VHH binders against Probable 2-keto-3-deoxyxylonate dehydratase (xacE). Designs and how they scored, part 7

Target 1, 289 residues: Probable 2-keto-3-deoxyxylonate dehydratase (xacE), of Haloferax volcanii (d4gp28)
Amino acid sequence: MHYHQLAVSGERRLTASRDSTTYDLTSADADLRTFGDLARVASIARTSVDRLAAELTEDADVVDDAFVDRHATVPVDAEEIWAAGVTYQISEQAREEESSMPDMYFDVYDADRPEVFFKATPSRTVEPGDAIGVRGDSEWDVPEPELGIVLRRGEIVGYTVGNDVSSRSIEGENPLYLPQAKVYDRCCSIGPCVVTPEDVEDPHELEMSMTIERDGEVIYDDATNTSEMVRSCDELVSYFTRHNTVPELAVILTGTSLVPEQPFDLQEGDHVDITIEGIGTLSNSVTTV

## First folded at step 23 (VHH)

Design xj
Fold by ESMFold2, last read:
Structure xj (fold): chain B 289 residues (1-289), chain A 120 residues (1-120)
Amino acid sequence: as target 1 above (289 residues)
Amino acid sequence: QVQLQESGGGLVQAGGSLRLSCAASGFTFSDYAMAWYRQAPGKEREFVAVIVRGGSTYYADSVKGRFTISRDNAKNTVYLQMNSLKPEDTAVYYCAAEGYEPYYKGMDVWGQGTQVTVSS
């Protein structure tokens, strides 16, 4: 199923969608208001999130998809969002030449240890439909569309779409500036929903696309597939969780091969749509922070 | 010191009833989900019932309609009312608590267990 977290007149609500029908699970059970609430009960009961939700649909109100879209918030209350880099297959020509990529990319690409780094807190993460940020002191910024792994107590409970907004100029000045290139106000968005693993089948076989519109014109439109990932979701999770106390809820963004090259520069007023097959579309406008 | 202590186990005839209690100390009981699990000889520990912070309850299919979980936050106690008992309900019953804190701390709290034996 696909799960959305809503804010409706000051109340949190959780919906589940299956077969083009959307159910307000909170209407059947007032203690199930977030995806985390549902996942907790499923874990304690040693059952799946989807089985628990399905039992509730007989008593749940049905809502329209337009209602969900109007009230959607972040799809999970992740205390920490982390991200991975250097996770997608590079072209064989680029690898053979090694002149088209920084030397450190090939070192990490072939290494046992993946690039995994802290990305955002809830305060730096924006909802679907809200504005992602480009830093006022950055000269070159890009969106980074990524499959997101949703974790509860370090275990995969679902997937989402993420935008790992980045300053390419700050990152490019010095590798030691990566935290400032990645972590700042409005640096991340996740959504629109959490989809459970049962509905994804293989997270490494999903089309991912991004379009960027400026002044009503499409100025970027490209796609890739998560089958191009050279790191598995399980591997990334293992490096996040080993030797590390993890929050109850977290998201790991898994990297991308869809990064616009110069002369592209993300600008205030741009509109970014990221779509992952089987999950949905995360849409954000852009503002300067 | 965080503790859960089960009581109320014993020998009961098939078709009978028994009420288990689990007294909690050393934590803010009302902020926890409380659960019962059981382990029959030679089997894995299995879920029986849970009552969440807000009072909603959930049950394993094998006990729905026969068992009722409840809590008394003033007494820091969770209960399991077991009716229409069957020989297959014979097991050690464990009380467990899971917190709502944002960081995972491992298995939150488990009791020592109480034996329930249902004779045919």
Scores: ipSAE 0.785, ipTM 0.934, lowest interface PAE 0.8, mean pLDDT 91
Fold by ESMFold2, fold request of step 24:
Structure xj (fold): chain B 289 residues (1-289), chain A 120 residues (1-120)
Amino acid sequence: as target 1 above (289 residues)
Amino acid sequence: QVQLQESGGGLVQAGGSLRLSCAASGFTFSDYAMAWYRQAPGKEREFVAVIVRGGSTYYADSVKGRFTISRDNAKNTVYLQMNSLKPEDTAVYYCAAEGYEPYYKGMDVWGQGTQVTVSS
């Protein structure tokens, strides 16, 4: 199933979608208001999130897509969002043009240890439909569309879409500035929903696309596929959880090959849509922070 | 010292009833989900029932309609009322607690267990 977390007149509500019908699970059980609430009970009961939700749909109110879209918030209350880099396959043509890539990129690409880094707290993460941020002291900013892995107590419970907004000029100036390039106000968005693994046949076989609109015109439109990942979701999770305290809920963004090249630069007023097959579309406007 | 202590187990005839209790100490009881599990000899420990901090309850299919979980936060105690008992319900019953803290470091709380034996 697909799960959305909503804010309706100051109340949190959880919806589940199956077979083109969306159910307000909170209407059937007032103690199930977030995806984390549902996942906790499912884990304790040693059953699936989807089976628990299916039992509730018999007593739940039905809502339409417009209601969900109007009230959607972040799809999971992740205490920490982490991200991975250098996770997509490099073409042989790009490898033959090695001088066009930093030596550090190839060091990580070929290494056993992946690039995995801290990305955001809840306070730095914006909802679907809200504005992602570009730093006022950065001259080259890009959205980074990524498949997100949703974790409860270190175990995969679902997938989402993420935007790992990056200040490329800051990162490019000095690799030691990576934290400042990645961690700042409004640096991340996740959504629109969490889809459970049962609805995702293979997380490494999903089309991922991004469009960027400026002044009513599409100025970027491209796609890739998660099958081009050279790191598996399980591997990334293992490096996140090794010798590291695991938050109750976390998201790991898995990297991308869709990075607009210069002279493209995100600007205030741009609109970014990221779509991942089987999950949905994460939409954000852009503001300067 | 965090502790869960089950009581109320024993021998009952099929069709009978038992009420299990689990007393908690060493943590803020009202902030936890409380659950019962059971383990028959030679089998894996299986879920029976859970009550979340807001009061909603959930049951395994095998006990739904016969067992009732409840809690008394003033007494730091969770209960399992077991009615219409069957020989298949024979097991050691364990009380467990799960916290709602945003960070968790491998610590669930379990009781020692109490034996329930249902004779045919």
Scores: ipSAE 0.783, ipTM 0.932, lowest interface PAE 0.8, mean pLDDT 91
Fold by OpenDDE, fold request of step 24:
Formats: structure tokens, sequence, C-alpha cells
Structure xj (fold): chain B 289 residues (1-289), chain A 120 residues (1-120)
């Protein structure tokens, strides 16, 4: 099922969509306001999220998709969002092009240990429809369309679309500046929904596309497939969780293979649409922070 | 010291009733979801019922309509009212608590269990 978190008149609500019908699960159970609430109960009850949601739909109000779209917020309240780098060959190449130390990215690409780095806190995460940020002190910025792995207590409970907005200029200046290149106000967006593993048969076989518009014109339009990832979701989760107490809810962005080439620079006023097959489209405007 | 202590188990005939209690100490009871599990001989531990922090309840299909979970936050106690008991309900019943902390620190708490035996 597809799960959306809504903000309606100051209240949080959780919807589940199945077979072209959307159900307000919160109407069936007032204590289920978020995806995390549902996932928690499912875990405790030793059942799947979808099974529990399906049971609740019998008592839930049906809502129209337009209503969901109007009120949708971040689809999961991840305490931490992490990301993986150099998970696509093209990403490795892009890093080599921008970096003063290109060899280190090649080494990571072929290494057993992947690059997994902290990306965002809730306050730095932007909901669908709102503006992602580019740093005012950065001369070269790019969106990074990525598959997001939704984790509850280190276990995969779903997938979402993510945007790992990054400063290539800062990262390229020095690899040690990665936290500054990746972590800043409005540096990350996830959405529009969470799709459970049951409905994402293979996270490594999903079509992904990104469109960037500027002044009403499409300035970037390309597509890829998650099958091009050289790291599995399980591998990334393994390295994320080992020797690490993880949040109840976390998201791992799995890296990107859609890399706009120079002279492209993400700018205020741009609009970014990222679509992943079976999940949906994450849309954001862009602002300078 | 975090602790859960079950009580109320025993031997009952089929069709009978029991009420289990689980007393909690050492943590903020009202901030936790409370659940009951059971383990029958030779079987895996299975979920029975949960009451979340907000009060909503969920049950295993096998006990729906027969069992009722409830909580008294003032007494730091969760209850399991078991009606229309069946021989297949025979098991050790365990109380468990799960927190709502943002980080999972392995803070799930389990009781020692109480034996419930339902005779034919």
Amino acid sequence: as target 1 above (289 residues)
Amino acid sequence: QVQLQESGGGLVQAGGSLRLSCAASGFTFSDYAMAWYRQAPGKEREFVAVIVRGGSTYYADSVKGRFTISRDNAKNTVYLQMNSLKPEDTAVYYCAAEGYEPYYKGMDVWGQGTQVTVSS
C-alpha cells in the first residue's frame, strides 16, 4: 500500500491507498496518525504494516486523492536521514571530476565498505511541495534523485523518493567538507509517500526519472534504473546499523545516477520533480539558504 | 530497575475466564505500549494483544472477541481479560513493554511469564 501523512486543520492523519481507493486510517483509529504509529503497532503485533492497514480500512473513511495531495506532508518522521554516496558508477565519475582528490571515490566504489553519511534532521527535511535549499556560499549545487529506504529500528518497512541536495563545489574543494556540502537548511526532501516492501517487489528494479524546470522550461530530463546501483539496500542498512543504535524511524537515501552536467547549477526558482516507479513523484521548488 | 511482573495465571476449564495482570516498575508506564504474548509448549512465542500509549487496542485473530487488553496508568498495570478460554489458549503468557523513544536502545521489557492452563 501507499501511505501518506497528512496535516489537516492542524491534525496529523495517515492514509493508505490500495486498488485506487484511499482510506483515512486515522478515522478508523485516532491513535494512528503517522506511518510510524502504524509501523510500531505492526511490529508489536508481529504482523505486516499492510495487513494491519487492510484490517483498518474496513472502518476507515474513504478520501479522494486530491484531498491527499493537498494535505500531504513528509511521509515518515525520520529522526535521522542518512545517505549513501558512490553507489552508481556515474556518481563515482562525477565525484572524480569535481574533486581535488578523485582517487578516494574510486577506492570507495570498489571497497567492501560503502560511503554512508549523515544527511538530515527533521528540521532540515523538506516536505513534498516545499522548497529544497541550495547554499548561498556554494557556487555549484545539484539535486540528487534517490530511492529512500524507510527503516523502523533498523528494519526495512518501506520505500520513498528522496532528494539529496548537494553542494558539488564544497564537496569538490575538500572531501572533509562533506558534512557542509550535504547538511544544511532544507538540504533534503522525501516523499510523496511510503510504499511497503510488499508492493515494491524489487527495490533494485525501479525506473527513476528527474525533471528540472526553470522559468517554465525543462532544462533537465533524464531517467535511470535502481538496477544500476552497485550496493544493495540490505548492504546499506547493514553498514548503517552495525555498531550503531539507530532511530526508531530513519531513512537511507541510496545514492544517485542522475547527475546534471556542468554548466548546470541548481538555482532558486527551479522546480525539481523526481519520480520512482511504483512510489510516486516528489516535487520541490528551490530556494537559497 | 525496570521490571514487569505477571500474575493471575492458573488452571481453568474450557469456557472459563481468567484475568491476568502485569505490574510495571522502573519506567514511565504511560509512555509505553503494553502487550501480551504467549508461548505454548513446542510453539513459538506469539502475539496476543497490545494497547498503545493512546489507548487503542489490537488483538491476534485467535483471541478477538474473547480477550480484552486494558491498562491503568495510575497503577502502572496492564490487564488481559480472557473469556471463553479454550485448550489451545494454554501457554505461558508474557507481558511486554515497548517505548516511544526516538532511538531504539533495546529497551523492550519482558516479564517472567505466568502459566495459563485450560483443560477440556
Scores: ipSAE 0.886, ipTM 0.957, lowest interface PAE 0.5, mean pLDDT 94
Fold by ESMFold2, fold request of step 24:
Structure xj (fold): chain B 289 residues (1-289), chain A 120 residues (1-120)
Amino acid sequence: as target 1 above (289 residues)
Amino acid sequence: QVQLQESGGGLVQAGGSLRLSCAASGFTFSDYAMAWYRQAPGKEREFVAVIVRGGSTYYADSVKGRFTISRDNAKNTVYLQMNSLKPEDTAVYYCAAEGYEPYYKGMDVWGQGTQVTVSS
C-alpha cells in the first residue's frame, strides 16, 4: 500500500491507498496518526503494516486524491535523513567529457566503502508542495532526485522520493565543505508517501524522472532508472546502521544520476517535480534562504 | 532497575476466565506501549495483545473476542482479561513494554512470565 501523513484542521491523520481507493486510517483508530504509529503496532503484533492497515480499512472513511494532495505533509517523521553519493553507473561518454571531475570521485566510485553522509533534521526538511531552499551564499545549486529508503529501527519498512538539494559551488570549492553544501535551511524534501516493499517488486528496477519549470516553461526534463545503481539499498543501510545508534525512524536517500549540467542553476521561483515509478511525484517550489 | 512483574496465572477449567496483571516500575509507564506474549512448550513466543499509549488495543486472531487488554496508568499496571479459555491457551504469559522515544537504545523490557494452564 501507499501511506500519506496529513495535517487536517490542526490534526494529524494517516491514509492508506490500495487499488485506487484511499482510506483515512485515523478515522477507524484515533491512535494511528502517523506511519510510525502503524509500523510500531505492526512490529509489536508481528504482522505486516499492510495487513494491519487492511483490517482497519473495513471501518475507515474513504477520501479522494485531491484531499490527500491538499493536506499532505512529510510521509514519515524521520528524525534523521542521510544520503549517499557516487551510487549510479557512470557512462563512458560522460566520464570522457567530465574534465573538471576530481580524482577523488573515481576513488570513491571504486572503493569498498560508499559515500554516506548526514543530510537533514526535521526542521530542515520541506513538505510536499512547499519550497525547497537554495542558500544565499551559493552561486550554483541543483536539485538531486533520489529514491529514499524508509527505516524503522534500522530495518527497511518502505520507500519514498527525496530531493537532496545541493550547493555545487560550495562543494566544488573544497570537498571538506560538503556538510555546508548539503545541510542548511530547507535543504531536503521527502514525499509524497511511503510505499511498502510488498508494492515494490524490486527497488532497483524503478524509473525516476525529474522536470523543472521556470516561468511556465519546462527547462529540464530527464529520466534514469534505479537499475543503474552500483550500490544496493541493503549495502547503504548496512553502512548507516553498523556501529551507529539509529533513530527509530530514518530515511536514506540513495543518490542520483539526474543532475542538471551547467549552465543550469536552480533559481527562486522554479518548480521541481520528481517522479519515481510505483511511488509518486514529489513537487516543490524554490526559495532563497 | 526497569522491572515488569506478571501475576494472576494458575490452573483454570476450559471455558473459564482468568485475569493477568503486570506491574511496572523504573520507567514512565504512561509513555509506553504495553503488550502480552505467550509461549507454549516447544513453540515460539507469540503475540497476544497490545495497548498503545493512547489506549487503542490490538489482538492476535486466535484470542480476538475472548481476551481484553487494559491499563491503569495510576497503578502502573497492564491487565489481560482472558475469557472462554481453551486448552490451547496453555502457556507462559509474558508482558513487555516498548517506548516512544525517537532515539531508542535497542532495548525492549520483558517480564519473567506467569504460567496459565487450561484443563479439559
Scores: ipSAE 0.792, ipTM 0.935, lowest interface PAE 0.8, mean pLDDT 91

Design xj
Fold by ESMFold2, last read:
Structure xj (fold): chain B 289 residues (1-289), chain A 120 residues (1-120)
Amino acid sequence: as target 1 above (289 residues)
Amino acid sequence: QVQLQESGGGLVQAGGSLRLSCAASGFTFSDYAMAWYRQAPGKEREFVAVIVRGGSTYYADSVKGRFTISRDNAKNTVYLQMNSLKPEDTAVYYCAAEGYEPYYKGMDVWGQGTQVTVSS
């Protein structure tokens, strides 16, 4: 199933979508208001999230997609969002032009240890439909569309879409500035939903696309596939969780090969749509922070 | 010291009733989900019932309609009322607690267990 977290007149609600019908699970059980609430009960009861939700749909109100879209918030209350870099396959052409690429890139690409870094707290993460941020002291900013792994207590419970907004001029100046390039107000968005693994045949076989619109015109439109990832979801999770006490809920963004090249620069007022097959579309406007 | 202590187990004839209690200490009881599990000899530990912080309850299919979980936050105690007992309900019953804190310590809290034996 696909799960959305809603805010309706100051009240948190959880919906589940099955067979093109969306159910307000909170209407059937007032204690199930977030995806985390549902995942907790499922874990305790040693059953799947989807089976528990399916039992509740018999008593739940039906809502339409417009209602969900109007009230959608972050799809999971992740206390930490982490991200990975250098996770997608490079072409033979890129290898032949090795002298034009930083040695550091190939050091990480070929290494056993993946690049995994802290990305965001809840306060730095914006909802679907809200504005992602570009920092005022960066001269080159890009969206980074990524498959997101949703974790509860270190275990994969689902997938989402993420935007790992990056201040590329800051990162490019000095690799030690990566935290400042990645972690700032409105630096991340996740959504629109959490999809459970049962609805995702293979997380490494999903089309991912991004469009960017400026002044009513599409200025970027490209796609890739998660099959081009050279690091698996399980590997990234293992490096996040080893020797590291994890929060109850977390998201790991898994990197991308869709990064607009210069002279593109993300600007205030731009609109970014990221779509991952089987999950949905994460949409954000852009503001300067 | 976080502790859970079960009581109320024993021998009962089929069709009878028992009420299990689990007293909690060392944590803010009202902020936890409380659950019962059971384990028969040679079997895996299985879920019986849970009551979440807000009071909603969920049951395994095998006990639905016969067992009732409840909690008394003033006494830091969770209960399992077991009615219409069957020989297949024979097991060691464990209570457990799970917190709602955003940064968990990675541990469920478990009691020592109490034996329930249902004879024909």
Scores: ipSAE 0.779, ipTM 0.933, lowest interface PAE 0.8, mean pLDDT 91
Fold by OpenDDE, look of step 23:
Structure xj (fold): chain B 289 residues (1-289), chain A 120 residues (1-120)
Amino acid sequence: as target 1 above (289 residues)
Amino acid sequence: QVQLQESGGGLVQAGGSLRLSCAASGFTFSDYAMAWYRQAPGKEREFVAVIVRGGSTYYADSVKGRFTISRDNAKNTVYLQMNSLKPEDTAVYYCAAEGYEPYYKGMDVWGQGTQVTVSS
């Protein structure tokens, strides 16, 4: 099922969509306000999220999709969002153009250990429809469309769309500046919903596309497939969780292969749409921070 | 020290009733979901019931309509009222607590269990 978190008049609600029908699960159980709430109960009850949700739909109100679209917020309250780099071959090529030390990235590409780095806190993560940020002290910024893995206590409970907005200029200046290139105000967005593994089937066989609009014109339009990933979701989760106390809810962004070529630079006022097959479209405007 | 202590188990005839209690100490009881599990001989531990922090309850299909989970936050106690007991309900019943803290994993606390035996 597809799960949306809503903010309606200051109240949080959880919806589940199945077979063109959307159910307000919170109407069935007032204590289920978030995806995390549902996932927690499912875990405790030793059942799947979808199974529990399906049971709840019997007592849930049906709501319009338009209502969901108007009120949808961040689909999961991840305490930590992490990301992976150099997970696509195209990203490797991009690093040659970006960095004075491209060998570092090649070494990671060929290594057992992937590049997994901290990306965002809740305060730095924007909801669908809101503006992602580009750093004012950065000369070259790009969106990075990525598949997001939703984890509860280190276990995969769903997938979402993510945008790992990055300063390529800062990262390219020195790899040691990665935290500054990746972690800043409004540096990340996830959404529009969480889709459980039962409905994704294969996270490594999903079409992904990104469109960027500027002044009413499409200035970027390209697509890829998660099958081009050289790292598996399970591998990334494994490296994320090993020797690490992970939060109850976390998201791992799996890297990108769609990189606009220079002289492209993300600008305030741009519109970024990222679509992943079976999940949906994450849309954001852009602002300078 | 964090602790859960079950009580109320025993021998009962089929169709009878028991009420289990689980007393919690060493943590903020109201911030936890409380659950009951059971394990019969030779079987895996199975979920029985949960009451979340907000008070909503969920039950295994096998016990729906017969068992009721409740909690008293003032007493740091969770209860399991078991009615219409069946021989297949025979098991060691365990109380468990799961916190809402962001970095806690699994059932945070488990009791030692209390034996429930239902005779035919």
Scores: ipSAE 0.886, ipTM 0.957, lowest interface PAE 0.5, mean pLDDT 94
Fold by OpenDDE, fold request of step 24:
Structure xj (fold): chain B 289 residues (1-289), chain A 120 residues (1-120)
Amino acid sequence: as target 1 above (289 residues)
Amino acid sequence: QVQLQESGGGLVQAGGSLRLSCAASGFTFSDYAMAWYRQAPGKEREFVAVIVRGGSTYYADSVKGRFTISRDNAKNTVYLQMNSLKPEDTAVYYCAAEGYEPYYKGMDVWGQGTQVTVSS
């Protein structure tokens, strides 16, 4: 199923969509306000999120999709969002082109240990429809469309769309500036919903596309497939969780294979749409922070 | 010390009732979801019921309509009222607590269990 978190008149609500019908699960159970709430109960009850949600739909109000669209917020309250780099060959090439130390990216690409880095806190994560940020002290910025892995206590409970907005100029100047290139105000967006593994048959066989619009014109339009990822979701989760106390809820962005080439630079006023097959479209405007 | 202690188990005839209690200590009870599990001889441990922090309850299909889970935060106790007991309900019943902490550090708590035997 597809799960949305809503904010309605200051109240949080959880919806589940199945067979072109959307159910307000919170109407069936007032204590289910978030995806995390549902995932927790499912885990305790030793059942799947979808099975539990399906049972609840029998007592849930039906809501229209327009209502969901108007009130949708970040689809999961991840305490930490992490991301992976150099998980696609094109990403490797792009990093090598921008970097003062290109060889280090090559080394990581071929290494057993992937690049997994801290990306965002809740306050830095932008909900669908809101503006992602480009740093005011950055001369070169790009969106990074990515598959997001939703984790509860280190276990995969779903997938979402993510945008790992990045400063290529800062990262390229020195790899030690990675935290500054990746972690800043409004540096990340996830959404529009969480889709459970049952409905995402293979996370490594998903079509992904990104469209960027500027001044009413499409200035970027390309597509790829997660099958080109050289790291598995399980591998990334393994490296994220090993020797690490993980949040109850976390998201891992799996890297990007759609890299706009220079002279492209993400700018305030742009609009970015990222679509992943079976999940949906994450839309954001862009602002300078 | 964090602890859960079950009580109230025993021998009961089919159709009878029992009320299990689980007393919690050493942690903030109200911040946890409380659950009951059971394990019959030769079977895997299975979920019975849960009451979340907000008070909502969920049950295994096998016990719906017969069992009721409740909690008293003032007493740091969770209960399982078992009515219309069946021989297949015979098992060791375990109390468990799951926290709502932002970071999971393996702080889930389990009791030692209490034996429930339902005779034919």
Scores: ipSAE 0.886, ipTM 0.957, lowest interface PAE 0.5, mean pLDDT 95
Fold by OpenDDE, fold request of step 24:
Structure xj (fold): chain B 289 residues (1-289), chain A 120 residues (1-120)
Amino acid sequence: as target 1 above (289 residues)
Amino acid sequence: QVQLQESGGGLVQAGGSLRLSCAASGFTFSDYAMAWYRQAPGKEREFVAVIVRGGSTYYADSVKGRFTISRDNAKNTVYLQMNSLKPEDTAVYYCAAEGYEPYYKGMDVWGQGTQVTVSS
């Protein structure tokens, strides 16, 4: 099922969509306001999120999709969002091209240990429809369309679309500047919904596309497939949770293989749409921060 | 000391009723979801019922309509009213608490369990 978190008149609501019908689960149970609430109960009850949600739909109000779209917020309240780098060959090549130390990325690409880095806090995470940020002190910025793994207590409970907005100029200047290249105001977006593993089936067989519009014109349009990723979701989760007490809710962005070529630079006023098969489209405008 | 203590178990005939209690101490009871699990001989521990912090309840299919979970925050106690008991309900019943803190894993606290035996 597809789960959206909504903000309606100052109240949080959780919806579940199945077979072209969307249910307000919060109408059935006022204590289920977020995806995290549902996932928690499912875990305690030793059942799947979808099974529990399905039961609740019997008592839930039906809402229209337009309503969901108007009120959708970040689909999961992840305390921490992390990301993986150099998970696609194209990404490795792109990093090598931008960096003064290209061998570092090559070594990681071929290594057992993946690059996993901290990406965002809740306050730095942008909801669907809002503006992602490019750093004002960055000369070269790019969106990074990525599959997001939604984790509850280190276990995969769903998938979402993510945007790992990055400064390539800062990262390229020195790899040690990675936190500044990756972590800043409005540096990350996730959405539009969470889809459970049962409905995604294979996270490594998903079509992914990104379109960027500027001044009403499409200036970038390309597609890839998560099958090109050289790291598995389980592998990334394993390294993320290894020797690490993770938050109840977290998201791991799995890296990118869609890299706009120079002279492209993400700019204020741009519009970025990222679509992943079976999940949906994450849409954001762009602002300078 | 953080503790959960179950009580109310015993021997009952099929069709009978029992009310289990679980007394909590050492933590802020109202901040936790409370759940009951059970483990029958030779079987894995299974979920029975949960009452979340807000008061909503959920049940295993096998006990729906027969069992009722409730809580009294003033008494730091969670209850399991078991009606229409069946021999297959025979098990050790465990109380568990799960906090809402973001970095906790699994159930935070478990009781020692109370034996429930339903005779044919």
Scores: ipSAE 0.889, ipTM 0.957, lowest interface PAE 0.5, mean pLDDT 94

